VHH binders against h2kzm9r124to488. Designs and how they scored, part 3

Target 1, 365 residues: h2kzm9r124to488
Amino acid sequence: RFTIDTSRAKSNQYVVSLCSKKIGIIEYPDGRSDKQPCDVYWHNVVLSDMNKIVTSPQSRVNKFPGMTELAKKISLTHSISSMQKLFPDEYAFYPNSWFLPAHLADFHAFYRKAQALGKTEMWFIVKPDEGAQGTGIYLINSPNQIRNVDQRQLVQEYVADPLLMNDKLKFDFRVYGVIKSINPLSIYVAREGMARFCTEKYEKPDSSNFKNLYAHLTNYSLNKANEAYVHSNTLQDQTRGSKRLLSTVFHQLESRGVKTKRLWHDIKLILVKTTLAMLPEIMLHYEHHFYDSTGPQCFQIMGFDVMIREDGTPILLEVNAAPSLTADHIVPHPGRTLLEGGQRVRSIVDEVIKIPLVRDTLLLV

## First folded at step 11 (VHH)

Design x2
Fold by ESMFold2, fold request of step 13:
Parts: structure tokens; C-alpha cells; sequence
Structure x2 (fold): chain B 365 residues (1-365), chain A 124 residues (1-124)
């Protein structure tokens, strides 16, 4: 009989407790008082003091030290860009990125080559690391539009050609990967995932109007955050909710002629290749965090956000080191914001995805 | 605790004007860019305007440019939206929102706090 400590699972504790009971794992939701280690520790987020909490090398913990920082856009982009230099065809699934000022010449060369090949309307997101107060993220369609070229900043392709559903809604997939181990490397991809839809019809960026381009970025982000207003309470309502099953959307794409077997294969490769790109830093952080002792074996559920171009090509957008494993929607109370909390309602889409995900993860470890 | 409180909404005839206010507390208001966003019934959130932390730069959604003016008073920790020439299409719940600091790799939420909103209704 195996044991699990869920005392630091927070909002995810309900799903983990349910799955533990179904499998016959003995749960300690308040921690142990008998000084014995548990076989598994389930944390909600990556904890900076993990080495003080999980001290037995025989234990497993569901987080890698430092993973939150490694999965952030800047660090992720550094890792993937390094692999893009070595294996450009293998890592073409990530938007081209440049760290200015160091890569300014490379960015100009990329732009000139793309124009010579006939691409005349390209958009880029510029994200200053630090700079003039109030500059923020902005869009450009030419390298000459970069403000303060000497400042440190990230430039990345803006993907302006998303595949849309018949209702012209933009969407992305949340795909879950389980890193079971890193020595040896063992990665599993969940068969089911989530499709997240914008609540407004997509319009291509206006080539002559930067304010419209700014609105594109802002409205997409706002509506992705506000998914709770358009949700499905049954599987029959999958065409109307802002959260839909990946399998349902794949069926819809197949009926429109998309080669979904190839698409799924390519998405699985994205998860593997992204993990490989991150692996050196994952190993380094583990060794540094547990430098005085043999640490526990880490595993982790990761969220990968993937968009599809109109030509059917998948693109990695983001990696989330601690995706929510809750099965409830939060909807705002009247007159309140999502960040102020709200009423919890059941989400059948989240249940179908996350209960099997957590169950199978516990069986793997 | 960060708090944002909108006020100034109400019922107005087409072509009329309203001025919205957003009182901020619990953070250094002058260090943050701010948004106005709105939500019409059964629609998603829609960005309306942005103003930088100093109040020197502003941007607007095309459908409101020339009619709406965003401003701020950093001494009073207050954000304003002057809405002129209101149309029935402008009827919505209006929110002020604090722009998330730049940096990091995740741009899932472009703001980290917003108020409870104030209702603007435009009818004949």
C-alpha cells in the first residue's frame, strides 16, 4: 500500500484525493505526524523549500525545482532558440525569436529574406525587458519600428494566420505532458486535452493601424482569461463553450479536411522536443537544489499551449509548469471580477480531462 | 490589498456624455499603466483604452477614438474615462484594470486586477 502527502496540494487536492481513493493510496491531507516519509508528495506549485519538505530519496514529488522559472516565456525562448540554432528544422514549431540588441542584425536578415521569398505582411511582438516607463508590449510589421533599439528586449513572430473554426473563433489547445523522470528521460502525453476559444470573432491585423494590432493582442489575452463566461455544462454543448474537449475539436477539424493523425503526432513531438530543449537546465537546477544530499525523484504534469496555423501546422505558444487540476469553473458573482473570486460550478470538460490525467499519473509513478 | 472602484455609470440618451471614474488604492498607482475594458451583455471582454503610468500616452479602440478620452490624476489615485457622443453599441459594464507589469514569459492575463465595474446604458 502506497502513501501520498497532499497537504500542499491546495486547490488541486480534491482531484488528487479522489484519484488516490480510487487507486487505494493512503492519503495524508494534513501531513504526517509520525516522522515517516510518504511515497508521493503532491504540491500545487513549485516550492522554493522543497528540499526541506521532501527529504527522503525514496520519495517522489510532483514538481522539479526551478521549473516555474524555466517554463516562463523568456527562459523557454532561450532554451528553444539554442536548439533552433543547432537543429532549425526540428524546432521550427516555435515562433522565430530574437533577443535585442544582440540579435538585431539577425532579425533584419530574417525580415529581408522573408520579403525576398514573397512574404510582405509579417507581424512581430516586441516585449521590452526594461525600458521607458509605460512602453509595454507592442506590435510591429517592420524592424524599423522597434523603439529604443539599444534596450534589451525580446522580438517574436506574431502568428496572424490561425486556423479558425466555422464560427471564425480563434482557439488554442492545452495539451498535458507528464515528465515521469529525467534520468532516464520518460515523458507521457495525455490523450485528452482542452481547446480554449476566444469569445469574439477573429479579424486579421490591420496592416496600416497599430492600435488595431494592439487591440488584437489585448482582446485575445482578455478573453482567454475570461473563459468562465462561455462554458459547457454537458458534453452535448461542446460547440458553444469557451472550453471544449480536444477530441471534439479534432473531430471537427477532420471533417474539414485537416489530417488530424499527423497533427496529433506533430503535437506530441512538440512536447518531447520542448522538454529536450529544457532538459539541461532542469538537470542543473535539480543538482543545485539537492547539492548536500540525494534528492527525491521528481515528476511533473506540464501544460503546453499549442496553436494551429491555417495550413495545419502546430505552433508552441507557452508552457505552464503548474496547470490547474481543478474540475470546477469559477464564474464571477454579479458585479465582481474573476480576480476577486466567484462562485464555483461543475465543469464536465475539466472532469473528463483532469481526473484521468491525475489518476494515470499516480499509476505511472 | 489592491482595490479598484469604478463609478459614474448610468442611463444616457444616444449622443450624450458620461464621465467614469476609477478610484485606486492598495498599490502605487503612479507606477502602473491602466486599461479601460468593457463587457456588453452576452459578449466577451473588449479592450477600450490604455494610458501609461504618467498619463502622457494613450491608445484607443478604433470604434471609440475621437469620442472617448482616458486620463488620470496620480495625486488623487484616480483614472477617468470621458465618453462623448455615446451610441447604443457602447452600452456595457465598464471596468478599469491595472496593467500587468512587463517581463516574464507568460502573457495570459494582460492585467492582474480589475474593479467590479459600472454600468453604462444608452437608450432613447
Amino acid sequence: as target 1 above (365 residues)
Amino acid sequence: QVQLQESGGGLVQPGGSLRLSCAASGFTFSSYDMYWVRQAPEKGLEWVSWIDSSGGETYYKDSVEGRFTVSRDNAKNTLYLQMNSLKPEDAAQYYCARVRETGGSEVIYPYDYRGQGTQVTVSS
Scores: ipSAE 0.000, ipTM 0.391, lowest interface PAE 11.6, mean pLDDT 77
Fold by ESMFold2, fold request of step 13:
Structure x2 (fold): chain B 365 residues (1-365), chain A 124 residues (1-124)
Amino acid sequence: as target 1 above (365 residues)
Amino acid sequence: QVQLQESGGGLVQPGGSLRLSCAASGFTFSSYDMYWVRQAPEKGLEWVSWIDSSGGETYYKDSVEGRFTVSRDNAKNTLYLQMNSLKPEDAAQYYCARVRETGGSEVIYPYDYRGQGTQVTVSS
């Protein structure tokens, strides 16, 4: 019989346990006492001592060594930029990027070439990645506006033309991909995902407003990470929440004339191409982590954050190596604040997304 | 027993045309979206085109758009690829593949091809 160790699943344990019961998998929520390996180990994060915990080559674990670092913006951008040099048309789904100070001259050259071609306004987002001084995300429309050019930071083209709903709200999709294996490479995508909406109308940057917008961008970046505090409690509330089903938004886009089957295909290609770009480093980290023995078969659920341009083309924003698989959230008791305690409430939107995702993943491995 | 059998390849001069066929059996062909993919020597499989299960929607890799047309005849369980204005870069072994679903998920890599493919050669 198939077995799973969920002792390190933490907050994700509920969904994994539920799916294990439905499939008939024998769960060990505290680990096995009989020294026998489990068929699957479900960890909530990439653990640095994975090679001490998962020792059997016949076992599977739901994390690749080093993936947390590989999915971070800097490493991800390095991987994709390398492929953009070789295959610029195939990897156009990721914004052009420059690592300062090393690429400062390249950024200036790009800007001057674009101006010579008649581009009158171009916007870039600057993401400092070190130190407390000069921290914070901001917009520029000229290389001269970069703060602290000697400091390590990432400059990316800013997507100023997002597709907006009729109420002018900006949104992105969280799409879940599963790397089932890397030898051979096998990738799946969940058909359902999440759409996350900003609660304020989008304001396009221009020369008169971009300084004011950098405060909004900083708040937007933080609020996107925390938009889970605004939850839909039922499928009937799907059209009013800041967190909606991908399928619901796809239906709305189709009614507006968007070719949603093409969009879905383009998103699937983003998942494949991003994984291919990351694959050499994934394989290298695996070999280094298990250098003195045959390691387990790794698989992993990944979150891909995708924005849609006004012309219907998708753009990769981020990759999350350990997306939350929780299906509930805490809300305040009636008449009280969340700080005074709360009540655990089901998130139907999260259940519709995450239960099938985990079920399918367990069946695939 | 799922089977996909490709045919219609051959030698053509640059600018020529070929029509590829893919005969399907062992599954409900009309329920599946389909791909054409290709493989040049020493390269991996490359996606070429997609057609939905009804045949009503299609899309193509940028380099072939306007030159290639994918179609299907669900009554004959057959997928087609009309290739016009062929270039040397189009030379490859061509395969048809299913878009596979498993529960609430889709298989997006590797492509689900089953046949031996059909060779397209474009020579000056």
Scores: ipSAE 0.653, ipTM 0.825, lowest interface PAE 0.7, mean pLDDT 82
Fold by OpenDDE, look of step 11:
Structure x2 (fold): chain B 365 residues (1-365), chain A 124 residues (1-124)
Amino acid sequence: as target 1 above (365 residues)
Amino acid sequence: QVQLQESGGGLVQPGGSLRLSCAASGFTFSSYDMYWVRQAPEKGLEWVSWIDSSGGETYYKDSVEGRFTVSRDNAKNTLYLQMNSLKPEDAAQYYCARVRETGGSEVIYPYDYRGQGTQVTVSS
């Protein structure tokens, strides 16, 4: 029987333990006392001593060294931009991006050129490189509006033409990919994912609404604080929730005449191309981390945030090297705001997505 | 066992045409979307064309759009790729491929199920 060390799984432990049990893997939540290697090591984060913990080349670990850093906004942009230079058409799925402070001048130049061409209503989104869950993100329509030009930040062209459904809420997809291996490269995609909806109706950004992040940012962590957030308790009611199953939304899109097969295909290509763009750095980090020994086999669940443009084309927004694998959320108390506290409850949407994801991942390795 | 066998490759001049075929066996061909992929020298495997299980939807890499046509005959368990106006950059080993599914996931790179391929050479 396969064995799994979950001593460092932390927040992932519940789901991983559950899945391990389901598929018959012997779990060691405190590590193996007999010092024998486990078949799989599940880590929440990559620590500097991972190469000391996972010593058997036959073992597998659920994290690539350096992936967390590589998936950050600036690093990701570097990887993708390199490919865009070589294959501009193939990598058009990533918005024009500049990382500050290094590309500030380039951004100004771009803006000036755009203005000269009559593109006077361009918007950009500024994202802190270290920021997560929508923290510190804001919109600008001029380089002069950057709050701190010396801070490491990503400036990206704002996608102002999102595909909207009848509810007029901006949404994106969290698509889950699994990098099974890098040599040879092997990538899987989960068919089930997440759709995240804004809590305020979308309007094209302008001077009056660009500060309304509930309309412009899809992040769950942000929108859950809004009173307009719709928590779903059942699979039936999630169809109108702020968090929905990807399959549900695809079905909804299909009913509207969207070519969902093509869309899914394009999304898969984004995952592949993005991973390919990152691959050289992944390999370098791997070699560096396991320089003194034959390293284990690494695999990793990745999150890809993808938005659909009005014309039906997907655009990559962000890559997450450690997507949340928790299957619960906090529900505000009746008559209270989330800020005032709430009760932790199971998220049916998260559960439906993440349990099979982890299960299948374990079966893959 | 899933088996795919490509044929129809060869040497053509720029502007020429080839028709590739892929014979499928070991699975219900009509139930699966099929792909054409190619690998040029010193390049990775790249997607070329996709056709859904029914043949009702077809998609192409931008660089081959308008020149290549994918089709299928489900009764014959055969996939086709008509390649017109071939360019030197189209030279590659061409594979027909099927996606492998496992649980709720699918392989998206590389394609686990593909044949030995057929070589397409474009030279004046």
Scores: ipSAE 0.813, ipTM 0.920, lowest interface PAE 0.6, mean pLDDT 94

Design x2
Fold by OpenDDE, fold request of step 13:
Structure x2 (fold): chain B 365 residues (1-365), chain A 124 residues (1-124)
Amino acid sequence: as target 1 above (365 residues)
Amino acid sequence: QVQLQESGGGLVQPGGSLRLSCAASGFTFSSYDMYWVRQAPEKGLEWVSWIDSSGGETYYKDSVEGRFTVSRDNAKNTLYLQMNSLKPEDAAQYYCARVRETGGSEVIYPYDYRGQGTQVTVSS
């Protein structure tokens, strides 16, 4: 029987355990006491001692060495920028980006040039390299507005023309890809994903609204704190929720005349091209991590955050090497803030997406 | 078993034209979107063109847009690629491909369902 070690699955343990049971995989939540290798090791994060834990070349592990760092904003930008230099038209799906402090001068130069060309309404988004869930993100319309230029951070052109639904809320898609292998490269995409909606109506950035992150950032971790956040309890009501199924939103887009087949195709290409851009570094990290032995087979679920522009073209916003695989969320107690604690509530949208995703991934490997 | 067989490749001069064909069998051809992909020496597989199952929608790589035309005859289970104004950079092994689906996921790389390919060479 197929065996899985989930001793390091942590936040992923619930979903992985559930799927393992469904598929008939023998789970070792505390690891194997007999020290025999498992067929699969599931880790919630990339661990530095993975080569010490996964010693059998016949085993598989759900993380690539170094992937967490590689998927960070600056590292990702480096990878994609390298490809943009070689293939500018093919990699136009990633906004112009600068990483500070190294590219500060370049950013200033870009801005000056843009101003000279009459592009006076350009906005940029500043993202700290370290940090998740929208922490420390802010908008600027001039380089001199950058806070702490010596700090490691990513500056990107802000996409100011998002495709909006009738509710006028900015949204993006969390698309899930699976890198099954790197030699040869094999990539899967899940058909079901997540649409994340802002909680405030979108308006083009200006001096009056650029600080309203609820209108400009789609991150769940940010928007869940807003009273306007809409939790869905059923598949029926999720059509209007702050989290929606990708398929639901695609259906809605189709009804509006959007060419959804083409859109999906373009999104798939983004996943492939992004992965290809990262591949050399993935291989390098793998070789370095397993230099003294034949390494195990690695696979990994990746999250791709994709926004749709008004013209229907997708743009890559972020890559997540460890997308959340939790199927519940915390709802604050009545009259209290989320910081004061809350009740764990089932997220139907997350369940519908993540359970099949993990199941299918386990079946693939 | 999914089978795809490409034909129509050859040697052409820059500016020349070729018409590639792909014979499909082993699946309901009319139910699937089809792709043309190519692989040049020392390069990976590259997407070239897409056509939906009905043939009503087509999409092209930017570099071939306006020069290549994809079409299909569902009654004949055949996919076509008309290549005009060929350039040296178009030289490659060309494959017709279908996406493989597994559960709720799709294989997006590589294109697992593809034929043996047909060689296109562009040389003066």
Scores: ipSAE 0.850, ipTM 0.937, lowest interface PAE 0.5, mean pLDDT 94
Fold by ESMFold2, fold request of step 13:
Structure x2 (fold): chain B 365 residues (1-365), chain A 124 residues (1-124)
Amino acid sequence: as target 1 above (365 residues)
Amino acid sequence: QVQLQESGGGLVQPGGSLRLSCAASGFTFSSYDMYWVRQAPEKGLEWVSWIDSSGGETYYKDSVEGRFTVSRDNAKNTLYLQMNSLKPEDAAQYYCARVRETGGSEVIYPYDYRGQGTQVTVSS
């Protein structure tokens, strides 16, 4: 009865096809030749010509126009910072951020107030704004260390107090949210997610390790993208590996006295509040993209990356508009990166997370 | 299409020197920061060095600082790594990589392209 076009699902097609078969949805993996619309279109990324591909207003598509750009760090920070100005207590879960030069006085005021309250070391990451070209990021501990204060750049608090596991590894959570609709707003939070661990033990920043912090930031990014490093291949082996189930890590945190029910509640609120902060731009991009026609009903699976401070406070790090829905890993061959492909190996951790996520998403729509 | 091609690897004795080159094409080389990264057998990728788009700023992994020098020639679209006082621990496949802008305090956005690599072997 229900139909799905998976011709543009790419690497995610396997999981979507599996779930479609289980539910009884008729799949068109090569698209329909009869020019009839499908009920659901599953794309792996946001396509710029979505309005030419999904033409029926009765159809549903698993991407919002423009969402990839809206979820990027700069756009996300603009959206959340706007809410922080209006509701500072409600949006304290995102690191304080300043767009220089416009907010230079505000940054100095923040620094002076923090010093007056006795903060001994404060660290900030600085990202100069240079379009598509890479500009070196750097770490500062005082506003007077900013290079060229007249240049556009983003300054953000560096979170230097992560909660560490017994092995002293830094980690974050990948939490999945499903935006079912935006008018009215309907968001679902998956019960299971992923915990991702660094391959290096954490060192707290100080003035003697400044260059090491840059190296740690770079190595963390390289190894976070390289999911082939250490894998938990069974549910019983969840205390070790670079990817672990969120539920397993929550159990470990609970045994250490962390209030995990409160933590989960706060994480769910982060997903909702972040989506609310982004909502005006999501609506504007939708109207612009479908200005000359009635558009389809959009929904989307989003990934939210959340870190936990030593005091148990969750902090939003990043939003991913197109999280991988694969149930296998691509490990690099010698001489290649993950972006250049590799060998596929099965991942039980990804299966436990992503098959129910996709199945339940299809049932929601 | 973006291409990065490393060269200059080889076999060298401990304490010896090698100079790696990375020829870039298919993009405006002078607009991008660049990495050198390496991978030893059965190990993950390790960052070695970074250089900004102008060549004015550099950073090094602690274990290579003072021994390795990254440089670039934007007129020739070429990135270099001068490797002196090589140690057995430096043996690896070395790659150059084009840096993608990172947006977070926690994560430097990974590179978007890398070369095929060049092998450096250090043995007595």
Scores: ipSAE 0.000, ipTM 0.269, lowest interface PAE 15.0, mean pLDDT 76
Fold by OpenDDE, fold request of step 13:
Structure x2 (fold): chain B 365 residues (1-365), chain A 124 residues (1-124)
Amino acid sequence: as target 1 above (365 residues)
Amino acid sequence: QVQLQESGGGLVQPGGSLRLSCAASGFTFSSYDMYWVRQAPEKGLEWVSWIDSSGGETYYKDSVEGRFTVSRDNAKNTLYLQMNSLKPEDAAQYYCARVRETGGSEVIYPYDYRGQGTQVTVSS
């Protein structure tokens, strides 16, 4: 029987344990006391001492060394930009981006040129490189509005033409990909993903609404704090929730005449192209981390945040090296805000997505 | 088991045409979207064309758009690729491919279900 070490799974432990049990894997939640290697090691984050924990080349671990850093906004931009230079048409799915402080002058130049061409209504989104879950993100329509030009951060063209449903809420997809291996490269995509909806109706950004992040950012961590957030308790209810199944939204789009098969194809291409762009750095980090011996086989679940433009074309917004694998959410107590605490409640949408995802991932390796 | 067999490759001059065929067996052909992919020397596999299960929708790599036409005959379990106005950069081993599914996931790279391929050479 296969064995799995979940001693470092932490936030992922519940789902991983559940799936391990279902498929008959022997779990060691505290590690093996006999110091024998496990077949699989599951970590919730990329650990710096991975090479000390996973010592057998026959073992597998669910994280690539350096992936956390590589998936950060600036590093991702570097990887994709390199490919854009070689294949500009194929990598048009990533908005024009500048990383500060290095590209500040280039950003100013771009802005000036755009202004000269009459593109006066351009907006940009500023994302801290170390930021997570939408923290520190803000919109600007001029380079001089950058709050701190010396801080490492990504400036990206804001996608102002999102495809909207009848509810007029901006949304994106969290698509889950699995890098099974890098040599040879093998990539999987989960057919089920997540649609994340804003909690306030979308309007094109202007001086009056650009600070309303509930209308412009789709992040769950942000929108869950809004009273307008809709938690779903059933699969039936989720069709109108702030979190929806990707398949549900695709079905809705199809009913509107959207070519969903092509859309899905395009999304898959984004995953492949993005992974290919990252591959040289992944390989480099792997080699450096396991320089003394043959390293273990690495695999990793990745999250790709993809928005659909009004014309039906998908655009990549962000890559997550450690997407949340929790299957519950906090519901505020009656009469209280989420900030004041709440009760952990099962999230049906998350369960439907993440349990099969982890299960299938374990079966793949 | 899934079987795919490509044919129709050959040597052509720039500007010439070829028609590739793919015979499928071992699965319900009409239930699956199909792909043409190619691999040039020292390059990885790249997708060339996509056709949905019914043949009603097609999609092409930008570099072949307007020159290549994918079609299928579900009654004959056959996939086709008409290649016109061939360029030297089109030279490659061409494969027909089907997506492999595992549970609720699918393999998007590489294309595991493919044949032995057919060689296309473009030379003056």
Scores: ipSAE 0.856, ipTM 0.940, lowest interface PAE 0.5, mean pLDDT 94

## First folded at step 14 (VHH)

Design u1
Fold by ESMFold2, look of step 16:
Structure u1 (fold): chain B 365 residues (1-365), chain A 124 residues (1-124)
Amino acid sequence: as target 1 above (365 residues)
Amino acid sequence: QVQLQESGGGLVQPGGSLRLSCAASGFTFSSYDMYWVRQAPEKGLEWVSWIDSSGGETYYKDSVEGRFTVSRDNAKNTLYLQMNSLKPEDAAQYYCARVKETGGFEVIYPYDYRGQGTQVTVSS
């Protein structure tokens, strides 16, 4: 009798409960009232008190301690940039990045070298030191446009050559990976994923559209950065874009001459290499969190957001430590924002992706 | 149960050629896409090439594209890697592996099944 505690699964509870029933797992949606542990604990986010909730070394929990922080853009970029220094060709799938003020001279040198080689149009995204809001990103096309150069901030290459469909819409793939264990390291990828299309046609940045691109980038970035539960009202334009199955878009790409088997392989390598780059910190956080005792066996479903360049090469954009596992969207009532409430509408694409993802993850553990 | 046995490695001069073999048994070889991977000293396991289950499609790591050719003979349950124009940086222990799937997942780490491997040494 395999047991699962879903009392902290929140909005993901429906899918986890459905899958538990199908597999014959005994669910405790309100937690156990006795003192016995469950075999699996399913949390919607990384909980800071995990070591007080999941104490048995025979238990498994679907989150690694500290992973929320490790997957954030700044921490992720630190991890990948460290590997880029050692293995630049192997980690070329991540945009070039500089941490200011420490790397300001390196950023200037990169810009001068690229100009000397004939690169005339270069764009960069700047993420100033982030508060609780995480707002204030902007685009630049020259190092001289950095605001407050003495402040901590991240500068990253803006990928301005995305592969577009005939409708000229920008899209990315959400690829789901499962870290089944870290000792030994075991990583799986779901063969099905999601392609998310923007609602507005892509325009390449130039000096004449700079302001409009700032607004578009902010809207797009918020859609990518904040899933399912909390949206700003600017995210509504992005969620009204078409969601399609990754497999469907791969067939469309193949018909246009893209080598999709190679693309899929390159995406799988991105997942592995990204996890390897993060692994030392994952192991460190686990050891620190369970310093006084043997901890549970952690596993985790991760979301990897990948964009495809015009030449067919994939680029890692972001990693989500707690991707939404819901089969519905919350949309606002007409004339209102999501902060004023909304209604749930069914998403068949999400259902086709997420039910097998959760089911098969439970079978792995 | 599942067995993969690599052979054909050896010592060659830069610019030389080698042909590696991987004998498979204990599973339906023709149902699996296959990898060649390699491990050099001070490096992790590195992907080299991929071939689909029928042999109709192949892809290579950029650094070996045009120099290496992967092929398979499903009737003999054997995978091959023809390595031409070998460079010192190609020196490694070479392994073959299955592309393993379970449910809706592919296993992407570790690679599924490696024999003892076969050593390729390139002296300059």
Scores: ipSAE 0.753, ipTM 0.880, lowest interface PAE 0.4, mean pLDDT 82
Fold by OpenDDE, look of step 16:
Structure u1 (fold): chain B 365 residues (1-365), chain A 124 residues (1-124)
Amino acid sequence: as target 1 above (365 residues)
Amino acid sequence: QVQLQESGGGLVQPGGSLRLSCAASGFTFSSYDMYWVRQAPEKGLEWVSWIDSSGGETYYKDSVEGRFTVSRDNAKNTLYLQMNSLKPEDAAQYYCARVKETGGFEVIYPYDYRGQGTQVTVSS
């Protein structure tokens, strides 16, 4: 029987264990006491000693060395920017970006040029490189509004023309991809994903509303704190929830006359092109990490955050090397704020997405 | 078994035209979106064109837009690619491809169902 080591799965352990059981994989939650290699090692994060743990070249591990760092905002931007220089039209799906402090002057130059051309209503989003889940993010419409120019951070053009549905809530897609291998490169996309909705109606940024992140940022971690967040208890209810299935939203878009097949195709291309942009660094880290040994087969579930513009074109917002595989959410206690604590409740949307994702990933490897 | 057979490639001068064909068998052709992909020497596989199952929607790589036309005849289980105004950079092995599904996944690189390909060479 196929064996899996989940001793380092931590937050992913529940879903991985569940899926392992379903497909008949023998799980070792504490590792193998007999010191025999497992067929698969599942880690929740990239560990520096992965080469010491996964010693058999016949084994597989669900993380690429260095991927966590490579998927960070600045590193990702470097990878994509390199490709944009070579293929500007093909990589137009990534917004213009500057990493501070190194590109501060370039950003100023860009801004001045844009103003000279009459583009006076440009907005930018500032993201800390180490920030997660929307922490420290803010909008600006001028370079002089950067709070700390010496801090390592990413500045990107803000997507001010999102495709909106009738509810006028800004939303994006979390699309899941699996890099099955890098030599040769093999990429899979999950057919089911997640749509994340803002909790307040979108309005074009201006001086009066640019601080309202509930209208401008789609991050679940941010919007869940808003009282207007809509948790869905059933698949029927999720059609109007703050989290929806990708398939549901695609169906809704199709009903509005959106060419969803083309959209999906474009999204798939984004995944491929993004992965290709990252590939040289992935290979470098792999070779470095396993320099003194025959490395195992690495695979990895990736999350791609994609927003759709009003004209129907998708744009890449972020890549996640370790997308959350948890299938629950915290509901605040009655009369209390989320900050004061809450009860963990099952998320049907997350379950429908993440359980098959992990299951099918295990079946792929 | 899914089978795809490309034909129509050849040597043309810059500015010339070719029409590629792909014969499909082993699956319900009319139920699937079809793709043209190409691989140039020392380059990776790249998407060229896409056509939906009905033939009502088409997609083109920016570099071939306006020059290439994808079409299909579902009654004949055949996919076509009319290539006009060919450029040297269009030289490649061209493949007809269908998306492969595995469980809840689609294979998006590179293991689509595809034929042996047909060679397109553009030279003066």
Scores: ipSAE 0.798, ipTM 0.904, lowest interface PAE 0.4, mean pLDDT 93

